# Miniprotein binders against q53ft3, part 180

Target 1, 195 residues: q53ft3
Amino acid sequence: MFGCLVAGRLVQTAAQQVAEDKFVFDLPDYESINHVVVFMLGTIPFPEGMGGSVYFSYPDSNGMPVWQLLGFVTNGKPSAIFKISGLKSGEGSQHPFGAMNIVRTPSVAQIGISVELLDSMAQQTPVGNAAVSSVDSFTQFTQKMLDNFYNFASSFAVSQAQMTPSPSEMFIPANVVLKWYENFQRRLAQNPLFW
Key: E = the ipSAE of ESMFold2; O = the ipSAE of OpenDDE; V2 = 0.75 times the mean of E and O plus 0.25 times the DockQ between their complexes.

## First folded at step 18 (miniprotein)

Design V2 (at its last look DockQ between E and O 0.45; V2 from the best seeds 0.00; counts 0 for: pae E 2.7 > 1.5)
Fold by OpenDDE base, look of step 18:
Structure V2 (fold): chain B 195 residues (1-195), chain A 93 residues (1-93)
Amino acid sequence: as target 1 above (195 residues)
Amino acid sequence: SVEDLLKQIEETLKKAEEATDPEELRKLLQEALELIEKLAEMTGDPELRKEVERLEYHIEFALRYVEMGDIEYAELYIEFIERIIRKIREKLQ
């Protein structure tokens, strides 16, 4: 249902479902992370009147998790980018993940998504500094993300001579990916907020 | 009255939702913020005050996202405000 993307890292599309309405992504080496993108995969929409509250957790100096509300995703806003680098020294807030026995390691942060009623979401207040504040930062992140995706996809490229028959699989020509990449870069250069 | 202000806020937000220009949207949200601030001044009940503070919080986020060019998120926070207004009305009855 959800994906999580960190620039320079592989996209995560397999969230750990810790409850019927709660999903968690692990973020190793979180100290090097500045921004995170959370997005819906498009396979399963939120039920009517519901959305997702997105939380970030990191271990404090004592190894205890500190949770902060980053923001939201909805069917109408299926993706969001959050800055987490400035949160690492912040104070914790109430969160819906406290009662869950989530295995935590001191070096791993987490993104938690809680599926909630929009009415409940309206009662919540995200941390202000989680919002992407600069176009430049956003552009840099987007570029890194784009490069990561392209590199990832291209790493699987094979010639027809190298292909093994797999009738059950669909294949995309590499030039299609390249064209997409080029077009995206062009649009990004024209308007970093085109999407 | 409180109800009059709530209605004005709703009307302003309705116009905001129909805005086709980001600057127009920004202006309307700014007007809504001013109205919400007036509402806050008129609110003496602690529980109601908390709800009004949420309105202030949401409208500020909406403005911020408009500034950042994220209209969809601004719309989300507008929706939140509308939901809170409904909740406020329920408490007033």
Scores: ipSAE 0.547, ipTM 0.836, lowest interface PAE 0.9, mean pLDDT 86
Fold by ESMFold2, look of step 18:
Structure V2 (fold): chain B 195 residues (1-195), chain A 93 residues (1-93)
Amino acid sequence: as target 1 above (195 residues)
Amino acid sequence: SVEDLLKQIEETLKKAEEATDPEELRKLLQEALELIEKLAEMTGDPELRKEVERLEYHIEFALRYVEMGDIEYAELYIEFIERIIRKIREKLQ
């Protein structure tokens, strides 16, 4: 029912359903992530009067989960971008000696989505550090993702003078990819929500 | 009175929902914030204070999203404020 996107990573669309009303995505190497996009997958709306509360969680130094409310998604606002890069800052380094005791291990964090009544969601207060303009930040993430894809695909381009004919091999002219990329960027600049 | 302030806040938010100009929306939300702050000064009931604190947080979120240019997300927080006000009015009845 939900998707989860981090710039430069494969979109996750197969949430782990941990309860009838609760869904989880794993975020490996979460410390390298600045923003996360959470969105609804289209044709499956929330039941009337309900929406989704979106949480971020990772184990603290003693292994207990720390859940922070990032914000919400609803049928009227079905996607949102949340900043997570500032949520860990200062938890283990409140004094000079705290940094010497910080365990440096790869961390797997989680995005949790809890389907709840809108009246119940209104009683919850998100962390203020997670607020991000979804239009501007989504456009920025999308442009960076497209730049990365274009640079990757262009590294495999060959000119016709460099190719040996091969009827069993498929190829894409580089100028067609460039034109597609330029048209895509133009559409994003005109309407970041063209999807 | 508390009831008068709640009514003024609701009327201000109704205007905010109808606003098409982001600057007008920002001004109306700022007016609502000032009314909510007056409500906070009048409350001695601990349970009402908790609800007014939620109003303060949500109106601040709405203002931040307007300043960031996300009018649709600001409107979500306006809806939540209206739900909190309805809960407060039910308790006062």
Scores: ipSAE 0.399, ipTM 0.785, lowest interface PAE 2.7, mean pLDDT 72
ESMFold2 (binder alone), look of step 18: mean pLDDT 83; pTM 0.815

Design V3 (at its last look DockQ between E and O 0.63; V2 from the best seeds 0.50)
Fold by OpenDDE base, look of step 18:
Structure V3 (fold): chain B 195 residues (1-195), chain A 93 residues (1-93)
Amino acid sequence: as target 1 above (195 residues)
Amino acid sequence: SVEDLLKQIEETLKKAEEATDPEELRKLLQEALELIEKLAEMTGDPELRKEVERLEWHIEWALRYVEMGDKEYAELYIEFIERVIRKIREKLQ
């Protein structure tokens, strides 16, 4: 139902369902993370009148989880970007995840999504610094994501002379990927929120 | 009256939802903010005032997201305002 994306990392599409209405992603080495994208996979929509409250959890100095409401995702807004780097010293807020026995290492944070009524969501207030404050921040995040993809794809590049026949696989010329990358960068520069 | 202001806010937000130009959207949301501020001035009940303050918070964030070019998220907060208005009306009954 949900995906989680950190720039420079593989996309997560398998959330741990900790309750019927609650999902959790683990974020290793969270201290190096500035932004997180939470999005719906498009397979299962929210029920009518419902959405998702997105929370961030990190261990405090005592190892206890500190939960903060980042924001929301809905059928109308199926993806959102959140800044989490500035939250590490923040105070905890009320959250629906309770005392979860999640095996945590000190470097692992969590993104929690709680499926809730939109009416209830309307009564909640996210932490102020969780929202992306500038288009530049989003652009930087997207650029890092693109770079990661390009680097990943290019790592598999081989010349025709190096190719091993694999009739079951399709191949894409590297130049096509490069052109896509360049075009995407251009569009991003023109309008960072073009999607 | 409080109800009159609520209706005006709703009407303004309805226009905002239909706006195609970002500047028009911004302007309408700004008008909604002004109406919400008037509503706050008329609200003496502490519990109701909390709800009105929530309206202020939502509309401010809506404006912020419009400025960032994220119309969809602005619309989310507009929806939140509409839901909070319903709650306010329930409290007024």
Scores: ipSAE 0.287, ipTM 0.717, lowest interface PAE 1.5, mean pLDDT 84
Fold by ESMFold2, look of step 18:
Structure V3 (fold): chain B 195 residues (1-195), chain A 93 residues (1-93)
Amino acid sequence: as target 1 above (195 residues)
Amino acid sequence: SVEDLLKQIEETLKKAEEATDPEELRKLLQEALELIEKLAEMTGDPELRKEVERLEWHIEWALRYVEMGDKEYAELYIEFIERVIRKIREKLQ
């Protein structure tokens, strides 16, 4: 349902689903990360009236998770870039990931996505330093993310003659990925902050 | 009255969603902020004040995203304002 991208790293498209409505991506070596992109893959939309609250978690000195609300994704705004460099020593916020039994290591942080009612999301506010800091850096990061996603998805392209039956897997035609890439790239060139 | 301010806020935000000029959008959101601040001054009830604080959160985020040039993401926070206004009206009934 979701993807997660850090500049210079491979895109993650296989979130750990830790509850029916909760998804997690691990971020190894989180101290070196300044920004993270969270986006919907386009395969499964949110149910009507729902969206996603996006959180960042890092372990404190005792290994306890400190969660901070970064912002939101919805069907109408399916992607966002969040700054996390200033959050790694910040104060925790209220969050829905409380007593989850997720194995952690001291150098691994997490991005959590909680599927919630829009009315519930409207009662929350992100931490103040989570927003992207500049258009030029944002544009360069976004172009690299776009290229990395396209290259990653394209590396799995097969013709219909080459396909092996896999009834438990979902597939997308390669031309859908290309169309998305071309449309996104065009829109990015016209307005670097359109998403 | 509180309802009159809520109507003005909604009308201003509707104009903001229809605006094509980023500076017009920013100005309309600043107008909405001023109306929300007036509403905060009128509100003595603690439960209503809590909801008005949420309006302040969302309009500030909407303005921040407009300054970044992200109208679509600013509109998300405008939708949240509308949802909070519905909740305020439920409390007034």
Scores: ipSAE 0.615, ipTM 0.857, lowest interface PAE 1.3, mean pLDDT 79
ESMFold2 (binder alone), look of step 18: mean pLDDT 84; pTM 0.825

Design X1 (at its last look DockQ between E and O 0.01; V2 from the best seeds 0.00; counts 0 for: pae O 7.1 > 1.5, pTM E .589 < .8, other shape alone 3.87 > 2.5, placed apart)
Fold by OpenDDE base, look of step 18:
Structure X1 (fold): chain B 195 residues (1-195), chain A 82 residues (1-82)
Amino acid sequence: as target 1 above (195 residues)
Amino acid sequence: SSDWEEIIRKIEEALRRGDLETAKKLLEELLKEAEKLGNPEVIERIEWHIEWFERYVEMGDYEYALLYIEFAIRVARKLSEK
């Protein structure tokens, strides 16, 4: 029913169903994760009048799970991007997973999805800055990725006079990277979904 | 120069401790040393990395912030090898 995606990792499509209305994904090495995408697989829709509340949990200093509401997915909004990096030091909120003795390792966080009534979801307040609008989130993520790549590549830039001979290596002119970057930025600004 | 390597060493030590505030201060010192060397391109690049480091720290994206420290260090090392 649900999928979970972390950049640089394989997509997870096999959620652990811990209850009739609750699903959990494990996130190993969660400290390195900035964003998580939660999406419906499209195989099974939510029942009429229902959606999914998406929670993030991490172990506190005592190893106890701290759960926070990230946001929501629905039939009308079947995917969402959440920023979790800033939540790792936050306080826990009320969550539907409290009674579940999920075996946790200290380095593993979890994404929990609770199937709930839409009306109930509307009364819940996600943790601030976790839910990014899908388009804005995508744009921001893409921008960060582009900036990271450009900065990484540019940090290796040397003039021809500074080059150390390395016959086994291929070199790309910095101007090519810059041109690509500028073009991509322009296209992204015009239409974030241009591909 | 010995000064560059010392600053870099201290930055790396601060990172090992997870002390981002100290790392930030040291990056600023690194920039000052770069300014003394007077290569505008290198200065601009270090400034860029510092700016983005600070931005990502503010956003709570510490993983990316750390990368920009590494980029600044790399630029500084290249400068020191001249």
Scores: ipSAE 0.017, ipTM 0.249, lowest interface PAE 7.1, mean pLDDT 79
Fold by ESMFold2, look of step 18:
Structure X1 (fold): chain B 195 residues (1-195), chain A 82 residues (1-82)
Amino acid sequence: as target 1 above (195 residues)
Amino acid sequence: SSDWEEIIRKIEEALRRGDLETAKKLLEELLKEAEKLGNPEVIERIEWHIEWFERYVEMGDYEYALLYIEFAIRVARKLSEK
């Protein structure tokens, strides 16, 4: 019924059903994940008047689950992107070594989807850190656009031996495209709004 | 009711044409209608949904933003049925 996608990982389409109305995806090494996409596969819609509340769970320092509401999916809006990088910060990040150690420690978290009445979902409010900010969304879109452009341009690359002479055509060495891509990514990482 | 549905329809139309000024005015109107309900906990829930609407408008996800206006109206209608 649901899928879960993390950039650079295999799409998960086989949720663990833990109750009639509850579904779970495991997220190993969750501390390296910044965003997660939750979506409906399109095979089984929600019943009329129902939708899905999406939760994120990570173990605290004692290994106990901490659950936070990320947001919702419905038949009318069947997919959403949620930010989870800010949700992994704990009191450990307040001491001199905590933030770096917390980020480097791999662990297993969960995405939970609870099928509920829309009227019940409306009584809930997601955690404020779960929203993808305009700056974060712009950065992610721009990175995808850069990857797309590089892959597109690279698909036309030819070796020196493969080129045909054409005096009226202009050509750009593939190194120029690579240099541009590398420089653009560096500038974007320094200031996502430079564009 | 019909007033809420008309406000949502107008917000949808404004967002589809990129008219942010009209969308902001309609958001203020929606909040004023919500405040007439007089229940502080219900008003707080409606205000939270409107804040999420604003966040998703800033992201450019206008369709998802409207989910939160629908939720605000569901909260208001639930109170009316009590």
Scores: ipSAE 0.428, ipTM 0.689, lowest interface PAE 1.9, mean pLDDT 69
ESMFold2 (binder alone), look of step 18: mean pLDDT 76; pTM 0.678

Design X2 (at its last look DockQ between E and O 0.43; V2 from the best seeds 0.00; counts 0 for: pae E 1.7 > 1.5, pTM E .636 < .8)
Fold by ESMFold2, look of step 18:
Structure X2 (fold): chain B 195 residues (1-195), chain A 82 residues (1-82)
Amino acid sequence: as target 1 above (195 residues)
Amino acid sequence: SSDWEEIIRKIEEALRRGDLETALKLLEELLKALEKLGNPEVLERIEWHIEWFERYVEMGDKEYALLYIEFAIRVARKLSEK
């Protein structure tokens, strides 16, 4: 019913269903995660008048779960990107998962999705620092990817005088990489979705 | 219908046509109408949704802006049922 995506990891599409109306994804090594995408797979919509409340859980210093409301997904807003890096030091909040026998592992965070009536969801408000524009997150990820590629490629740069003979290898002048990097940055700033 | 229900309907219409300036203008009217409800806990909940609506309007997320005004409507409608 749901998917969960973290940059640099495989998409998770097999949620742990812990109740008829509650779904969980595990996030190992959660301290390295800055953003998470939660989305509906599209095969099973919410029933009429219902939607999903999305929570983030991490263990506190005592190893107990700490849950925070990130926001919502609905048939009208079927995907969202949430920033979680700033949430890891927060205090817990009330949540629907506390009474459930949920499989939890110390030092593993979780994304919880609770299927609820829209009228019930309307009585809740998300934590203030979880809001993210989809365009902003795409731009941030893409800029980090560009910086990583440029730094990696540049670390192999040699001058013509430094080259060793290697007749079975092909070489590309370093300025080709720089020109590509500059062109891609310009196009991304002009239209983040140009590709 | 009540005055605030009419204001919410106008906001929804403005959002459907992408008229964010009209939607923001009507937000002030909605806040004034909601202050007259006389239920501070419910007013606070509606005000939180309006603040989220404003934030997502500023961010250009029309789908979330519409969701949060729908939530404000749902909370306000529960008051009218009393």
Scores: ipSAE 0.467, ipTM 0.737, lowest interface PAE 1.7, mean pLDDT 73
Fold by OpenDDE base, look of step 18:
Structure X2 (fold): chain B 195 residues (1-195), chain A 82 residues (1-82)
Amino acid sequence: as target 1 above (195 residues)
Amino acid sequence: SSDWEEIIRKIEEALRRGDLETALKLLEELLKALEKLGNPEVLERIEWHIEWFERYVEMGDKEYALLYIEFAIRVARKLSEK
């Protein structure tokens, strides 16, 4: 139902379902993370009148989880970017994840998604600094993500002379990836929220 | 029909047209209409949603802007039912 993306890391599409209405992603080495993208996979929509409250948790000095509400995802807003770098020293808030005995290591944070009524979500207040408030921050995140993708894809590039025949596989020319990247950067520069 | 219900209808119509400016004006009118119900805490919540709506409009995130309008309307409806 949900995916989680950190720039420079593999996309996570398998959330741990800890309850009927609660999902959790682990974020190792969370101290190096500035932004996280939470998105719906598109396989299962929210029921009518429902959405998802997105929470971030990190261990405090005592190893206890500190939860903070980042924001929301809905059928109408199926993806969102959150800044978490400034939250690492914040105070905890009320959260729906209770004392879930999630085995936590000191370096692992979590993204929690709680499926809730929109009416209930309307009564909640996200932490103000979690919202991507600057076009620059969004652009930087997107650029890092794109660079990571390009570098990853390029690492598999081979010349035709180096290719081994594999009739069952499809191949994409490296120049196509480059052109896509350049076009995407151009669009991003024109309108950072073009998608 | 109550004055607030008619205002909500107009807000929804403005949103369908993509007229966020009109929607904002109508939200302010809705707030005034709801002040008669005398719940300051709920009114503050609606004002908060309106503020965030404006913020996301400025940021160019239309989908989040729409979400906070929806939240404002939902809070308003709940208040009016009491």
Scores: ipSAE 0.497, ipTM 0.805, lowest interface PAE 0.9, mean pLDDT 84
ESMFold2 (binder alone), look of step 18: mean pLDDT 74; pTM 0.646

## First folded at step 20 (miniprotein)

Design W1 (at its last look DockQ between E and O 0.59; V2 from the best seeds 0.00; counts 0 for: pae E 1.8 > 1.5)
Fold by OpenDDE base, look of step 20:
Structure W1 (fold): chain B 195 residues (1-195), chain A 83 residues (1-83)
Amino acid sequence: as target 1 above (195 residues)
Amino acid sequence: SPIQEEFEKLMERAEWHFEWAERYYEYGDKEYALLYFEFAARVFRKAAQLAKKNNDPESYKEAIEYAEEAQKYAEEIQKELEK
């Protein structure tokens, strides 16, 4: 139902379902993470009148989890970007995830998604500094994502002379990827929220 | 009074949603702006109902006016998203 994306890391599409209405992603080495994207996979929508409250949990100095409400996802807003780098010293808030007996290593944080009524979500106040509040921050995040993708794709680039025949495989010219990258950067520069 | 305190908390929450809705709109995130204006409207309406139960017509009027404003912005953004 949900996916989680950190720049420079593999996309997570397999959340741990800890309850019927609660999903958790593990974020190893969370101290190096600035932004997290939470998104719906598009396979299952929220029921009518429902959405998801997105929480971040990190261990405090005593190893106890500190939960903070980042924001929301809904059918109308199926993806959101959250800044988590500034939350590491924040105070905990009430959360629906209870005492999860997850053996946490000090370097692992969690993203929790709770499926809730929109009316209930309206009664909650996210931490203000979790919102991507500047176009520049969003642009920087997106640029890092683009660079990561480009670097990943280009690492597989081979000349035609170096290609091993594989009739069952489809190949995309590197120029197509480059053109896509350039077009995307142009659109991003014009409107960081063009999608 | 406990009722007045609850009313003020609701108004504060609704105002928070409203302000962030404006920020997201300015930021270009219309979907989040829409969501937060809708949240603002819901919470303002809840505050209004509380004021009504408390026989406070001035607080009721204030909350309703803000709810209507939030709803208006939500509707306008919804129209923009449908284009």
Scores: ipSAE 0.585, ipTM 0.858, lowest interface PAE 0.8, mean pLDDT 85
Fold by ESMFold2, look of step 20:
Structure W1 (fold): chain B 195 residues (1-195), chain A 83 residues (1-83)
Amino acid sequence: as target 1 above (195 residues)
Amino acid sequence: SPIQEEFEKLMERAEWHFEWAERYYEYGDKEYALLYFEFAARVFRKAAQLAKKNNDPESYKEAIEYAEEAQKYAEEIQKELEK
């Protein structure tokens, strides 16, 4: 079982299983997506000697699916970020899912994971350098968590004039949260692993 | 010849994996570095078996030496990940 995450969207953990060894996630509005994270949920490892080939599908100008190999996930590399922006339409002619009855609407891209033998995976080379390092993944996750917290906390901000008395509650000035955000952001840019 | 062409394709594919393994190691992605060195070793060994079947001991030796080098890097990285 697999997960798929795109920045600014809810994580998908319920892949469409189109065969015993083939799993698909839909990506609506794919033109706005630059990166996707594909990961194993951790409950079901690959069988020994097997791993997952990760593909991206987008409609070409006539709506025919085109599958491109992005890279791999394995028990030893259970999570990876793949860049999908800049992939050229019409490159790739692989049809690992083309014999399947995969339901898709026009202009919806898909991520496909095919469980395969490691020996078979080794015979393939991914398009370009779609996979991104784990350090970049940690930095991106950390930045999103930082932005999420700041946006959430700031949505509760009120001025002193808008407050009602509540002597049993403690309050934090909003600028303390802003200063923490700015300090954390600066430190993250210096060293993504400082925390 | 078609056999020599297949050998060269296998060597090129293995070298592609080896080069990306080195890049992932430089990026700090030891998990992908390990995976791609292991893939390189697998494909170099496949090329070696083809050279052996074609009675080409020089190509066999070259492919095996690259496979062993890739495997050595994979083993070193495995030790790093276990720490």
Scores: ipSAE 0.544, ipTM 0.853, lowest interface PAE 1.8, mean pLDDT 79
ESMFold2 (binder alone), look of step 20: mean pLDDT 89; pTM 0.882

Design W10 (at its last look DockQ between E and O 0.69; V2 from the best seeds 0.52)
Fold by ESMFold2, look of step 20:
Structure W10 (fold): chain B 195 residues (1-195), chain A 83 residues (1-83)
Amino acid sequence: as target 1 above (195 residues)
Amino acid sequence: SPIQEEFEKLMERAEHHFEWAERYYEYGDKEYALLYFEFAARVFRKAAELAKKNNDPESYKEAIEYAEEAQKYAEEIQKELEK
């Protein structure tokens, strides 16, 4: 139903369902994460009148879980970017994951999604520093995603001496990817919101 | 009084949602702007119902006017998203 994306990491599409209405993604090495994207896969919409409250949990200095409400996803807002870099030392918030036992995952943070009535979600206030409200943050995230794409695509480059004939496969010359990368990077520097 | 304190808490929560809706609209995130205006309207209406049940017509009028303003913004944004 949900996906979770961290810049520089593979997308997660297999949430751990911990209750009928609760889903969790593990985030190992959470100290290196600045932003997360939470999104609906598009296969199963929320029932009418319902949506998802999105939480972030990390172990505090004593190993106790600290849960913070990041924000919401709904059928009308199926994906959102949340900033978590400022939350790893913050105060916890009230949360519906009280049945979760984080003692079994002391080395990882978690993203929790709770499917709830919209009326209940409206009574909640996300932590203020989780919102992506700066062009610098957006530009930084976008630049890292662009670098990741170029590095990924380039890892498949082969020389003509190394090519194996594959009539059923299509190939893209590596210089096309490089030109796309150079053009996109230039346009982003001129206007971070051009796209 | 406890009832006035609850009313003020609801108004503050709704105002918070309204302010975030405005910020998301300015950032160009119309889907989140719509979501937060709708949430603000829901909470303002809850505050209005509390004021009505406590025979406080001044507080009722204030809350319902804010709820209607939030709903108007949500409807306008929804029309923009349909284009």
Scores: ipSAE 0.595, ipTM 0.867, lowest interface PAE 1.5, mean pLDDT 79
Fold by OpenDDE base, look of step 20:
Structure W10 (fold): chain B 195 residues (1-195), chain A 83 residues (1-83)
Amino acid sequence: as target 1 above (195 residues)
Amino acid sequence: SPIQEEFEKLMERAEHHFEWAERYYEYGDKEYALLYFEFAARVFRKAAELAKKNNDPESYKEAIEYAEEAQKYAEEIQKELEK
């Protein structure tokens, strides 16, 4: 139902379902993470009148989880970017995840998604610094993500002379990826939120 | 009074949602702006109902006016998203 993306890391599409209405992603080495993207996979929508509250949990100095509400995802807003780097010293808030008996290493944080009524979500207040506070920050994040993808894709580039015949495989020319990259950068420069 | 305190908390929450809706709109995130205006409207309406139960017509009027404003912005953004 949900995915989680950290720039420079593999996308996570397999959340741990800890309850019927609660999903958790593990974020190893969370101290190096500035932003996280939470998104719906598009396979299962929220029921009518429902959405998801997105929480971040990190261990405090005593190793106890500190949960904070980052924001929301809904059918109308199926993806969101959250800044988590500034939350590492924040105070915990009330959260629906209770005592998670998950063996945590000190370097692992969690993203929790709670499926809730929109009316209930309206009664909650996200931490202010979790939202992308500027277009510039969003642009920088997107650019890093884009660069990472481009570098990843280009690492598989081979010349025709280097290609091994594989009739069952489809190949994408590297210039197509480059054109996509350039077009994306142009669109991003015009409107960082063009999607 | 406990009722007045609850009313003020609801108004504060709704105002917070309203402010963030405006920010998200300025950032160009219309979907989140829409969501937060809708949240603001919902919470303002709850505040209004509480004021009504408490026989406070002035607080009721204030909350309803803000709810209507939030709803108006939500509707405008919804129209923009449909184009």
Scores: ipSAE 0.317, ipTM 0.740, lowest interface PAE 1.2, mean pLDDT 83
ESMFold2 (binder alone), look of step 20: mean pLDDT 90; pTM 0.889

